# VH-VL binders against Elongation factor P 2 (efp2), part 31

Target 1, 189 residues: Elongation factor P 2 (efp2), of Mesorhizobium japonicum (q983m5)
Amino acid sequence: MVKVIASSLRKGNVVDKDGKLYVILFAENIHPGKGTPVTQLDMRRIGDGVKVSERYRTTEQVERAYVEEREHTFLYADGEGFHFMNPETYDQVAVSEAVVGDAAPYLQEGMPVQVSQFNGIAISLVLPQRATFEVVETEPTTKGQTASSSYKPAVLSNGVRTAVPPHIAPGTRVVVMTADGSYVERAKD
Key: E = the ipSAE of ESMFold2; O = the ipSAE of OpenDDE; V2 = 0.75 times the mean of E and O plus 0.25 times the DockQ between their complexes.

## First folded at step 22 (VH-VL; framework fv_ebrasodebart)

Design y4 (from x6 with light chain T94K; at its last fold request DockQ between E and O 0.77; V2 from the best seeds 0.74)
Fold by ESMFold2, fold request of step 24:
Parts: sequence; C-alpha cells; structure tokens
Structure y4 (fold): chain C 189 residues (1-189), chain A 121 residues (1-121), chain B 108 residues (1-108)
Amino acid sequence: as target 1 above (189 residues)
Amino acid sequence: QIQLVQSGAEVKKPGASVKVSCKASGYTFTKYGISWVRQAPGQGLEWMGWISAHNGDTHYAQKLQGRVTMTTDTSTSTAYMELRSLRSDDTAVYYCAREKFDFWGDAFDYWGQGTLVTVSS
Amino acid sequence: QAVLTQPPSVSVSPGQTASITCSGDKLGDRYAYWYQQKPGQSPVLVMYQDYKKPSGIPERFSASNSGNTATLTISGTQAMDEADYYCQVWDSRKGWVVFGGGTKLTVL
C-alpha cells in the first residue's frame, strides 16, 4: 500500500481504511474561503457494499491500496481451496472458497482466469464469459421442435441446473454463461 | 439461473401498509445487496432504499425515511420492503434489484418482475 | 448542485446510430450506469461504471462519460432497441442513488 494525500484520490481508486477496502465513487476537493481545504469522498466498502461519505483535510494522508490483476490458469481444487498458476512465472496462488463463491462449478482445469490480488492475497476472480459443459440429465429429445420452443430443465456435468432447448439430448456439449449457467448454444466441437 | 421473484399485485386503501417480498435464487444471497426501486404510472424510476443481505445494514431514500422498512430472511433468501401510511401517490410498480458490490463492479444487475401496488379508496 | 438531465425522447431510423445523453455538473467525476426498460418489462442493466458492458449485451451498445456528459451509444439501431433508457449515478447528497428522468428511444 502507498500513503497519498486525500486530494489526489479519484473515482476508481481503492483505499484501505481500518483494514477494509473501499472503492472511491466520487471525490470532491472543497475550498471554503476560510479554513482548511477538505476532500469529500463517497466510497463503497468492497466486502459488504456499505456506502459511506467522509471528509478529509486535503493534505491528510490516506492509504491507497493497489490491486494487481494478472491472468492465471486454474489447476485444481482441494480441501484448502482453489489453486491457480501464473503461466509466465509458474507461481501458484490459492484462492479461498469465499472469494471464488458461485463461480466454483464453472472452473475447469486449464481455464484462463483473471485474478486480482492485494499483497499477494487473491480478492476476486473474473472467469471467461462462456464455458462448455456436457448435459448429463434432461428430458428426452422432442422431435420436430425448434430452438424457439420453450426450454426444458437440464443438469450440466458441473452439477448446475439450467434450461436448454427441447432438441438437446443427454450427452450434448453446450456453451453456457459462467455468470448464471444460462444456455447460449450447442458446442461446435 | 439467477432470479428475483416478487410477490403478487396488491390493492390498498390510503393509510394501510404493504409488504412486498423478493425471493432470490441461483446465487449466494448473503454476498449481495437488494435495492428497491419504484415507478409510478408513466413516470421514471425512483430509488427507495437498499439492504445488505450480508449484514442487514440499510440506506433509505430521505423522502421515505420513517415510512419504509427493509429486511431480509437469509434462511429463505428473501428480501422484504414494507411501506406504511400509504397515499395515492404511492401507487407504482415496485421492483427489487440485486446490487453487485465486488471488484468486478457495481450496478443493479438483476431485477425482479415488479409488483403493482395500487392505492385507492 | 448536480442534476441528471436526459432528453425526453430520441428518434432514429433503423441502422442509424442513436446517442442518448445524461448531463450533470462534473458528471465525468462519477460512475455512470445505464438501464433499458421496454414497455411492461423490468429494467435491464446495459452499461455500468461508464463504459463496461455486462454479459449478454450486444456489441452495438457502448457508453462514455467525460466532462459533464455521459453518453449511451447504440450503433446499427434495431427495432428491438426501442425502449426507455435511464442513466444512474451514486451521490451521497441525494440519498446515494440518482436516476435520470429517462429517454424514450423510438426507432422509426
């Protein structure tokens, strides 16, 4: 982390305040004519979304956090969490289950993932927008229907429940959105 | 599949209260916030307030402070908005919206289908 | 203080580029967000944090924010893009969430 004066802060900067990270939503430097200039900060706490508005003297030092984002490759998961490797340095980083969260079932060995780190600790992940999984359970194929028909329930190979077009049979590989498991298309391979 | 499903339409008399539910599914409820936004007929969007499903903290729009209460039940992944002392100008469609607040960004990224509340005598 | 102003309506022909503006004092110092609402439907997030695009939003949508103006741009506008569009910012002085008044985009 680096100490900076409050007046240098801008939207998108990240600040460490009492061990918690905040994203600056808006910063305004105010010179009231009499008295000391101040910086007004609107901020969002990253862990729980709480918004705060605070006032600092413009020269007051504030700890600015620098979050580094680097591409990593997903290796495997175990009882300690999810393990990724930097493909250039071969250094490995473990990412906690709490940070991976709802993305966990979409991770696949070899998948490129953007990992954001603070002091070497992973604090967020960005998966590719789409990933391919096999449909392992769904209703029998309905002959004569098109993709415009109502979708039917399905279970993917990662355990995610989704909806697919009626012509999709078990064993079909499908492309889904990693954000929510929604069906995109049949895999072209 | 991420989904917010709201309770059904309601007709109320002035002075009554209404409690709208918003059941979340397809994501970890306690990692996000829920905002409530209303829209009077033919008009724009008006933010009412927000609750963190993580810790229950709230922010209410100043116009509605004292009349609105927002709560969550984490065991059912459900958010609630109660508006009291209803007036005719509270007639609106009421939306719940999920607030993303991680490093990937923030925004109201998923919205419920809306609940029409009509206040008439 | 800052007021989010949108034109009440914008009309374009199919295939043309539509620009929907959101204006406010020093708006470029705030993050801007854009929502689309079709008649009888819930709002849908189409752009966030000035220029970022959520999954599933077509490439023809883009946005920018600088100075006093945020702009949502739809290139190759299609009939399905006909909707109301709202900008939004975070502002602690206004109770945290401020929506613009909305712009009705008509595709003729």
Scores: ipSAE 0.663, ipTM 0.882, lowest interface PAE 1.1, mean pLDDT 89
Fold by OpenDDE, fold request of step 24:
Structure y4 (fold): chain C 189 residues (1-189), chain A 121 residues (1-121), chain B 108 residues (1-108)
Amino acid sequence: as target 1 above (189 residues)
Amino acid sequence: QIQLVQSGAEVKKPGASVKVSCKASGYTFTKYGISWVRQAPGQGLEWMGWISAHNGDTHYAQKLQGRVTMTTDTSTSTAYMELRSLRSDDTAVYYCAREKFDFWGDAFDYWGQGTLVTVSS
Amino acid sequence: QAVLTQPPSVSVSPGQTASITCSGDKLGDRYAYWYQQKPGQSPVLVMYQDYKKPSGIPERFSASNSGNTATLTISGTQAMDEADYYCQVWDSRKGWVVFGGGTKLTVL
């Protein structure tokens, strides 16, 4: 945490306001002909995405937060949360379900994940764009249909619902996007 | 798989109201917000407003203030947009879109398929 | 009062580089977003926060934002890239969301 003047803030900076972290979306310094110069900030709260607009005096002190991004590997999940390890230092960090969010089903042991931390507390994760899972449930395989045919509903081994090409059968491993579970291709292994 | 599925096309008379639904799936509905964007035939995208599925907060475009109401049903993960006092220039395809946010970014990353609303006498 | 201005149309030959601009006052101080829309389809996010690509967007797509102009660049343009492209920003003074007028990209 470092105190900086409001006028020095830029988009992409993170600030601590009332114990909450905000990402600056827009910063503008306004110098009226008459009156006190002000800094207009549009910000998004990291925790819940709430957008706020705030105005500061340009010389007003604001707490700037520096977030550290480090690659970790996912280890396991338990009652305390999701556990990741820094492959270089072997330090471990527990990440809450709230932070992991909808990424939880896509986490696999050994998966490299980018962890963003503020004062040692994980505030965000970035998973690889793709992950491989087994199809455990889907409609019967239709022969003779091309890849351009309509996709059919399927369930992956992690419980995620997706859509797969008609030729995909249960037991087949497929690559999906971790962002939305969408089918990419049949796994090569 | 993340999806936003909207209700079907509507035909309305001037002065009537329309309520479009947007059912979300594949993610935690209450964590994000929903924006509504419409597009008149052959025209560009026009933002209508936003609603938080978390706390119900709303922001409406000033142009539509007083005529539009956005709501959510968290039990069904469905967002609703009601537009009242319809007129011919409200004829458009109406989209719902998820407003993504995290430390790495934000955007309208998923869109519904759109709902055509035709206002004609 | 951020007004985003886009050229109505841009044309490019297959394999060439297409550039679509979005202009606005101090646009470089805001985050720019880009959406692709093909006829009869919903918009698709192709770029967020100036230069970041969502999953599934081809590498030939890139973007920048500085000064008063954001630019979406498509290298090695393909026929499938023909679409309307809209820029967007956040602006609290405009209710938070502002779209550009859109640019029709034609691949000749």
Scores: ipSAE 0.812, ipTM 0.922, lowest interface PAE 0.5, mean pLDDT 94
ESMFold2, look of step 22: ipSAE 0.641; ipTM 0.859
ESMFold2 (binder alone), look of step 22: mean pLDDT 90; pTM 0.920
OpenDDE, look of step 22: ipSAE 0.654; ipTM 0.860
ESMFold2, look of step 23: ipSAE 0.643; ipTM 0.857
ESMFold2 (binder alone), look of step 23: mean pLDDT 90; pTM 0.928
OpenDDE, look of step 23: ipSAE 0.686; ipTM 0.877
ESMFold2, fold request of step 24: ipSAE 0.656, 0.648; ipTM 0.879, 0.879
ESMFold2 (binder alone), fold request of step 24: mean pLDDT 90, 89, 90; pTM 0.928, 0.921, 0.925
OpenDDE, fold request of step 24: ipSAE 0.803, 0.774; ipTM 0.915, 0.902

Design y5 (from x6 with heavy chain G105N; at its last look DockQ between E and O 0.92; V2 from the best seeds 0.60)
Fold by OpenDDE, look of step 22:
Structure y5 (fold): chain C 189 residues (1-189), chain A 121 residues (1-121), chain B 108 residues (1-108)
Amino acid sequence: as target 1 above (189 residues)
Amino acid sequence: QIQLVQSGAEVKKPGASVKVSCKASGYTFTKYGISWVRQAPGQGLEWMGWISAHNGDTHYAQKLQGRVTMTTDTSTSTAYMELRSLRSDDTAVYYCAREKFDFWNDAFDYWGQGTLVTVSS
Amino acid sequence: QAVLTQPPSVSVSPGQTASITCSGDKLGDRYAYWYQQKPGQSPVLVMYQDYKKPSGIPERFSASNSGNTATLTISGTQAMDEADYYCQVWDSRTGWVVFGGGTKLTVL
């Protein structure tokens, strides 16, 4: 944490307000012809999405939180959380289930992930857009169905439910989007 | 697979109310917000408001203050938008859209299929 | 109150680069978002926080935001890119979210 003047803040900066972190969505310095210069900040509270608008004197001190973004490699998960390693320093960080959220099923050992940290605590993750998994369950292929036919329900090896083309069978490895589990293509392996 | 499925088309008289539902699936509902956006025929997008599925906080467009109410049911992962005192110019396709709370994804990344609401005498 | 201005239409030939602008006062100090909407379909997020690309968006899509103008650029434009494009920002004065008027991109 560091105190900075309000006028120095920009979009993308994170500030601490009353013990909560906010990301700045908009920052404007207003210099009226008459009156005290002010900084207008539109912010979103990290965690629950509450949006707030604050006005500071331009010289007013504000607590800025520095967020570091670093590439890490996913190692494993246990009762303490999800463990990632910095491939450069070999430092490890444990990330809580709350932070990982819906990304959990898509994490694979060795996967590069962007980890955002505040004071050494991971607060956010960005996964690769695509990941490969085996189809473990799906409906039988119907004769006469082509690739243009309707997708059928399937379950991936990580338990995620998705939809796959009719020609995909159990045991086939497929590429899916990590954002929503949607089918992309058969893995070329 | 992430989906937002909205309720069906509505036909209403002026002065009536409409309540559109948006059922979410494929993600942790309470970790996101829902925004509502409408689009009149042949027109652009208009933001109506936002609700946090985490704590129920809401923010409505100024133009709709007093006429709109957004709610969520976490047990069914469903968001609702009620618009009252309907007018002809409220005729539009109404969309629900997901909004994440972290600083990486703060846009409307998933949308419902839309609900046509027609207001006519 | 933030006002976003987009050209009503932009036309490009296949393979050419399309640029769609969104202008607003001090827009560069805000995050810009872009949505694609094809006829009869829901909008699709194609760009967030000025230049960040959601999963599934083709590499030919890029964006920038500086000064008073945000720009969505589509290189190697394809027929499938024909759609309406909307820019969007957050503005507390207008209830937090403001959309541009939209731009119809035609691929000739």
Scores: ipSAE 0.356, ipTM 0.779, lowest interface PAE 1.6, mean pLDDT 91
Fold by ESMFold2, look of step 22:
Structure y5 (fold): chain C 189 residues (1-189), chain A 121 residues (1-121), chain B 108 residues (1-108)
Amino acid sequence: as target 1 above (189 residues)
Amino acid sequence: QIQLVQSGAEVKKPGASVKVSCKASGYTFTKYGISWVRQAPGQGLEWMGWISAHNGDTHYAQKLQGRVTMTTDTSTSTAYMELRSLRSDDTAVYYCAREKFDFWNDAFDYWGQGTLVTVSS
Amino acid sequence: QAVLTQPPSVSVSPGQTASITCSGDKLGDRYAYWYQQKPGQSPVLVMYQDYKKPSGIPERFSASNSGNTATLTISGTQAMDEADYYCQVWDSRTGWVVFGGGTKLTVL
């Protein structure tokens, strides 16, 4: 965490205000001919999405947070969370279940994941867009149904409930989107 | 898997109110915001306002302040938009859209199917 | 107040590159977002935070944002790309969300 003058802030910077983290959406330095120069900041609070707009004197100090995204490899999960390793340094980072959230069932051993950290604490992660799972439960194969509204319910090997085309049988490996479990295609392996 | 399903079309007279629902499924409702966006026939998109499903905080478009109320019911994963004192120029398709609160992804990534509201004398 | 200006229409032949612009004062200092809307359908996110692509959007879509102009580019344009395209930014001065007026892309 470092103090910087308000006029140095730009979109994408992260600031700490009263113990809460904000992403800068827009920063504008205003130099009126008559008045004191100001910096206008439009920001979004992390966690609840609240947007705020504030003015600072251009020289006023604010706390800038350093948040960096770096690739890690998923190792395993246990009682304290989900464990990832930096493949270059071999340092490990535990990511809480709260931070992993809806992504948890899509994690697979060895999966490359982008991890964002603040003071060594993981605060967000990004999975690969797609992952492969086996369909463990669905209706038997239906021949001749090709209408887009004909998708049928399925359960994947990670427990996720999704919808698949009628031609997908139980035991088929499928590629799904990690954002929502939506079907992409049959796996080519 | 992720879906936003809106309530059906409505026909209203000027001066009435309308309340449109948006039921979310396939994700953790309380981790996201919901924006409401309308589109008059043959026209572009107009943002109406936003509500955080996390804490119920709202922001309304300045044009609509005083006429709009947005709420959520977390037990049913449903967002609501009520527009009061309807005018003929409120005739539009009304959309709900999901917003993330992440550092690196804050777009409106999933949209409801839209609800036509017709205001006619 | 931030006003986002888009051309009302753009026409291209199949296989050609379409460029859809969104203009606004200091637009490059804001994150720009792009949505596609086909007739009778709701909008679909196609680009976010200037140049980032959501899952499932084809490689032929790209975007940039610099100076006063954000640009959505579709290479190898296909008939299925025919739609209205809207840019969007965050701006507290107008109530937080601003959309451009939209551009109708026609593929002939």
Scores: ipSAE 0.618, ipTM 0.858, lowest interface PAE 1.4, mean pLDDT 89
ESMFold2 (binder alone), look of step 22: mean pLDDT 90; pTM 0.933

## First folded at step 23 (VH-VL; framework fv_ebrasodebart)

Design z1 (from y2 with light chain T94K; at its last look DockQ between E and O 0.01; V2 from the best seeds 0.00; counts 0 for: pae O 5.9 > 2, placed apart)
Fold by OpenDDE, look of step 23:
Structure z1 (fold): chain C 189 residues (1-189), chain A 121 residues (1-121), chain B 108 residues (1-108)
Amino acid sequence: as target 1 above (189 residues)
Amino acid sequence: QIQLVQSGAEVKKPGASVKVSCKASGYTFTKYGISWVRQAPGQGLEWMGWISAHNGDTYYAQKLQGRVTMTTDTSTSTAYMELRSLRSDDTAVYYCAREKFDFWSDAFDYWGQGTLVTVSS
Amino acid sequence: QAVLTQPPSVSVSPGQTASITCSGDKLGDRYAYWYQQKPGQSPVLVMYQDYKKPSGIPERFSASNSGNTATLTISGTQAMDEADYYCQAWDSRKDWVVFGGGTKLTVL
């Protein structure tokens, strides 16, 4: 355990709050020009998966726990959770749905993922920022629409809803951000 | 020098609306926020809300939600506070105050001279 | 909404030290600010972020924040220091600014 200022905390960090351990899901420093500068933390309690939201002064000291970070590859998901493998040791680890969270739809077989572990327990994941998926549903392209036109709704092969340029059609592979599914570009196959 | 100059005193009937102006000078208007604070006669300070002159974001006191609107005009470096559905207990001196829009300061470092708003039948 | 509690009044003789307290839930986890207001005048910032002093504020003014109590201290109090003093903090959870009830400082 080490004391750090709240503003230094980032997603994936583990903190001790009131004697319980939490994984930071989201961290933001807020400086709106009103009120005290604060750090917003959305956290998940290790063990039972309870989500909490807390705000700290940016300079407030928080207890941070050391976690081990290792690259793994995603293998598959089943009723027991999401399975990852250490490419160096070939050890496998099962990660619960609670830990994977909103990242689940973006996991693809063979994808490199950073797994954070505390005392041997997987507590968080970091996915590549971008991933490629096929568009399976979208509105028809109308004649005269250009790439500069407004985006249209689409559904990716993983079920994620996103917005794509008008020229994108079903069957097209696109690159999206794994954080929110936002469109980046057409895949370069 | 930095100044906040507010509009003159107002007398209103219950149910009416009042709009107080606060003209800022002596600094880059869009780099700061403006808070509004009122003070009833013989009473303490009450925070009403805040507006960012940078991005227009607003925060209002809960008790005033729905009745208050804060705006800014960057072209004239003026902040406005409108209070609707006035009641007698809205009688107070209303202050505008500057708040820094930066990482390390959020104090009300400059204040207007105040605007007396009297609400009476 | 957070509540900040101040004593209604504090009296001090010239040259003595005046202390004005401001108490609130988890105040130690938030910055405290202090304002001085003289009759018929606008408030003036005298302390920010617990203990920091704006330019132009006399050296005799100081402040601290410990536990759930912020304290404004005026050493060598002068007649000109007679005023109402308000503490202020921001409730980060509700995004509200809260003032204390104010303290009337009388210099006897």
Scores: ipSAE 0.025, ipTM 0.538, lowest interface PAE 5.9, mean pLDDT 89
Fold by ESMFold2, look of step 23:
Structure z1 (fold): chain C 189 residues (1-189), chain A 121 residues (1-121), chain B 108 residues (1-108)
Amino acid sequence: as target 1 above (189 residues)
Amino acid sequence: QIQLVQSGAEVKKPGASVKVSCKASGYTFTKYGISWVRQAPGQGLEWMGWISAHNGDTYYAQKLQGRVTMTTDTSTSTAYMELRSLRSDDTAVYYCAREKFDFWSDAFDYWGQGTLVTVSS
Amino acid sequence: QAVLTQPPSVSVSPGQTASITCSGDKLGDRYAYWYQQKPGQSPVLVMYQDYKKPSGIPERFSASNSGNTATLTISGTQAMDEADYYCQAWDSRKDWVVFGGGTKLTVL
């Protein structure tokens, strides 16, 4: 926990107010021509979901929850979750399936991932924006391309379904966005 | 499996009241909130209000304040919405929707099937 | 008086990219959410907290939110994507929950 001025708070920050934790939904710093600058906070209380809207003087001290962000390396997944290692300390952290969510099929052994922790509990992760996978199923290429076709269905080696240009054949390595599996380019490796 | 099952369609006269139920299953009811959202025929979504199943706290949409009451019964995992002094423009499909109370999500992730309320003059 | 403005309709051809906008004052400083509603069905969450995707939502859906505008993007649009789409935000200046007016996506 650290004290910060109210004007430094942004959506996604967590604050401790009167012994309760709140997630910031919206923060706006208001600098009127007359009167004292204020910070408007919309926030959600953890545990009961109550939403509150409050104004603070921009300089008012607020206790912010510390979120540690460190690069980790993906190791493996099992029934307990997804396991990552800090490459400098070799400390491991388990990240729940709920937190990993739809990113799970894009994880690759040795992949660098940014892991955010709140009081030692992993609360989010950020994969590299792009990753390379093999296309295992798609329509074969043909002589000449029809003017009516832009992208065709494909299945990647991680099981993700995506769309690729007509010239991509099974066995081709492609670069995709890890957020949604969208095709970027043919791999250059 | 997570499911929200609402009570059946209602036909009411102007000036009457309607009470719609929303029975939750497949999750711990008291860890979530319930919003009520209505949709008039051919129209968009209109939020009516919210109740915490944790502690019973409520927020009501300004235009409905004084006409709406939301409650829960934790023993049956059921949320209720009562709308009083019905008017013809209250004809709509009424939905309940679940909201999670955690660091990562506050979306309406599960919706009931909807309850048609028709206010006939 | 915060409102979320969406175009009433968007039309695309199959395989093309559809973009559905949602505009509101400082919307990029808030979380944006997207729901899909097919005829006769309840809404379904398709994007949350600006760009996050629930399990089971196709890869062709993506979203962004910056400035005054959130955008839902559907690449490789399919006939089954034809639906109404609503954006949503949390805004204490209103009744806490603000929905956009909805956009009918037509795939011709």
Scores: ipSAE 0.565, ipTM 0.833, lowest interface PAE 1.7, mean pLDDT 87
ESMFold2 (binder alone), look of step 23: mean pLDDT 90; pTM 0.929

Design z2 (from y2 with light chain T94K D95G; at its last fold request DockQ between E and O 0.85; V2 from the best seeds 0.75)
Fold by OpenDDE, fold request of step 24:
Structure z2 (fold): chain C 189 residues (1-189), chain A 121 residues (1-121), chain B 108 residues (1-108)
Amino acid sequence: as target 1 above (189 residues)
Amino acid sequence: QIQLVQSGAEVKKPGASVKVSCKASGYTFTKYGISWVRQAPGQGLEWMGWISAHNGDTYYAQKLQGRVTMTTDTSTSTAYMELRSLRSDDTAVYYCAREKFDFWSDAFDYWGQGTLVTVSS
Amino acid sequence: QAVLTQPPSVSVSPGQTASITCSGDKLGDRYAYWYQQKPGQSPVLVMYQDYKKPSGIPERFSASNSGNTATLTISGTQAMDEADYYCQAWDSRKGWVVFGGGTKLTVL
């Protein structure tokens, strides 16, 4: 946490306001011909998405939160959370289930993940857009069907439910989008 | 997979109210918000308002203040949009959209299929 | 009542580069978002926070935002890219969520 003057703030910066973190969506310095210069900020509160608009004196001190983004590799999960390691420094960070959220099923050992940290605490993750999993359950394979045919329900090795082309059988590795588990293609391996 | 499934088409008289539902699935409902966007025939997108499924906070478009109410039912992962005192220019396809928000993004990343609301005498 | 200005239409031949602009006061100091809407379908997010692509969006899509103008660029435009495109931003002075009027992209 560092105090900066309001006029130095830019979109994308994170600030602490009243103990809550906000992402700056817009920042403008207004210098009226008459009156005190002000900085207009449009911000989004982290966690619930509430939008706020605030004005500060341009010279007013504001708490800026510096968020560090680093690539990590996912190691494992346990009762303490999800553990990631910086491949360069070998530093490890534990990320809470709350932060990982719906991304949890898609994490695989060795997976590169962008970890955002504030004050050493992981606050956000960005997974690769695609990941490969084995289909462990699905309806019987229908021969002669194209990939564009109607998809059938399937369950991946990570427990995620998805839909796959008719020709996909249990045991087949498939690439899915980590955002929603949607089928992309058969894995090359 | 992530889906927003909206209720069916509505036909209403002027002065009536309509309540559109949006059932969310495939993600943790309470970690996101829901925005409602409507589109009149042949027109562009118009934002109506937003509700946080996390804490219930709402923000409505000024044009609709006093006439719109957005709610959520976390037990069913369903968002509702009620529009009252309907008039002909409320005729539109109404969309619910998941508003993803985190440190690095805030956008309407998933949309419902839309609900046509027709207001006619 | 679009508060962001888009050209009503843009036409390109297959394989050409399409550019769709979105103009607004100090838009470059805000985040721009882009949505694709095909006839009879719901909008689809194609760009967020100026230049970032959500999952599933083709590499031929890119975007920038500077000054007063955000631009969505589609290189190697394909027939399937024919759609309406809407830009969007956040602006507290204009009711927070603001959309452009939309641009119809025609692939000739």
Scores: ipSAE 0.768, ipTM 0.899, lowest interface PAE 0.6, mean pLDDT 94
Fold by ESMFold2, fold request of step 24:
Structure z2 (fold): chain C 189 residues (1-189), chain A 121 residues (1-121), chain B 108 residues (1-108)
Amino acid sequence: as target 1 above (189 residues)
Amino acid sequence: QIQLVQSGAEVKKPGASVKVSCKASGYTFTKYGISWVRQAPGQGLEWMGWISAHNGDTYYAQKLQGRVTMTTDTSTSTAYMELRSLRSDDTAVYYCAREKFDFWSDAFDYWGQGTLVTVSS
Amino acid sequence: QAVLTQPPSVSVSPGQTASITCSGDKLGDRYAYWYQQKPGQSPVLVMYQDYKKPSGIPERFSASNSGNTATLTISGTQAMDEADYYCQAWDSRKGWVVFGGGTKLTVL
């Protein structure tokens, strides 16, 4: 972490304030006709989403955090968390279950994932938009059911529950969105 | 599959209160915030307030402070918005919307279907 | 300006490029967001943090934000893009969330 003057901060910068990380949403330097120049910061706290607006003297020192984003390859999960490897350095990073969150069932061995780190600790992940899974449970397809676009419930091989078109049978490989498990298309071989 | 399912339409008299529910499914409810946004007939979107499902912290739009209360029930993954002292100009469709609070994503990415609240004598 | 201003309507022919603007004081120093709303439906996020695209939004959508103006651009506009479009920003002076007044995109 390094200290910078408040007036140098811009949207997208990350600051450490009293041990908590904030993303700058807006920064404005105000030079009143009388009085001390100030910097107004609108910020969002990462852990709970709370937004704050605070005023600093323009020259006041603020701790800026530099967050590094690099592609990693997913290896495996264990009791220590989810393990990724930088494909260029072969360094590994463990990402906590809390950080991985709802993305966990979509991770696949060898998957490229963008990992953001602060002080060597992973703080966020971005998965590929789409991933392929097998449908393990759904109603069998029946001939002649093409007049309706009603989706039916399905369970994927990673345990995710989703909805698929009526023509999808158990055993079909499907492409889904990693953001929410929504059906995209039947997988192509 | 991420869904926000809201309670049904309501008809209220001026001076009454309304409480709209928003049940979340398909994601970890406590890792996100919920905003409430309303839209009067033929009008644009108006933000009402926000609640963190993580810790229950709230902010309310200045226009509505004192009349609105937002809560969550983490055991049912449900957010609630209560609007008191209703007036005819509170007639609107009320939406809940999920807000991320990570470094790189902070939009209203999923919306409920909307709840029509009609305030008439 | 403490309010986000959008033109009330924009019309294009199919296949043309549509541009929808959102103006506000120092908007380029804030993040801008865009939502699409079709009649009788809830809004859908189409762009966030100035230029980023959520999963499932077509390549023909793009956005930029500089100076006092954010712009949503739809290339190769299709009939299904006909909708109301709202910009949004964060502003602590307004209780945090500000929406523009909306722009009706018509594809003739």
Scores: ipSAE 0.663, ipTM 0.877, lowest interface PAE 1.1, mean pLDDT 89
ESMFold2, look of step 23: ipSAE 0.623; ipTM 0.858
ESMFold2 (binder alone), look of step 23: mean pLDDT 90; pTM 0.926
OpenDDE, look of step 23: ipSAE 0.681; ipTM 0.871
ESMFold2, fold request of step 24: ipSAE 0.649, 0.651; ipTM 0.877, 0.881
ESMFold2 (binder alone), fold request of step 24: mean pLDDT 89, 89, 89; pTM 0.919, 0.921, 0.916
OpenDDE, fold request of step 24: ipSAE 0.755, 0.752; ipTM 0.898, 0.897

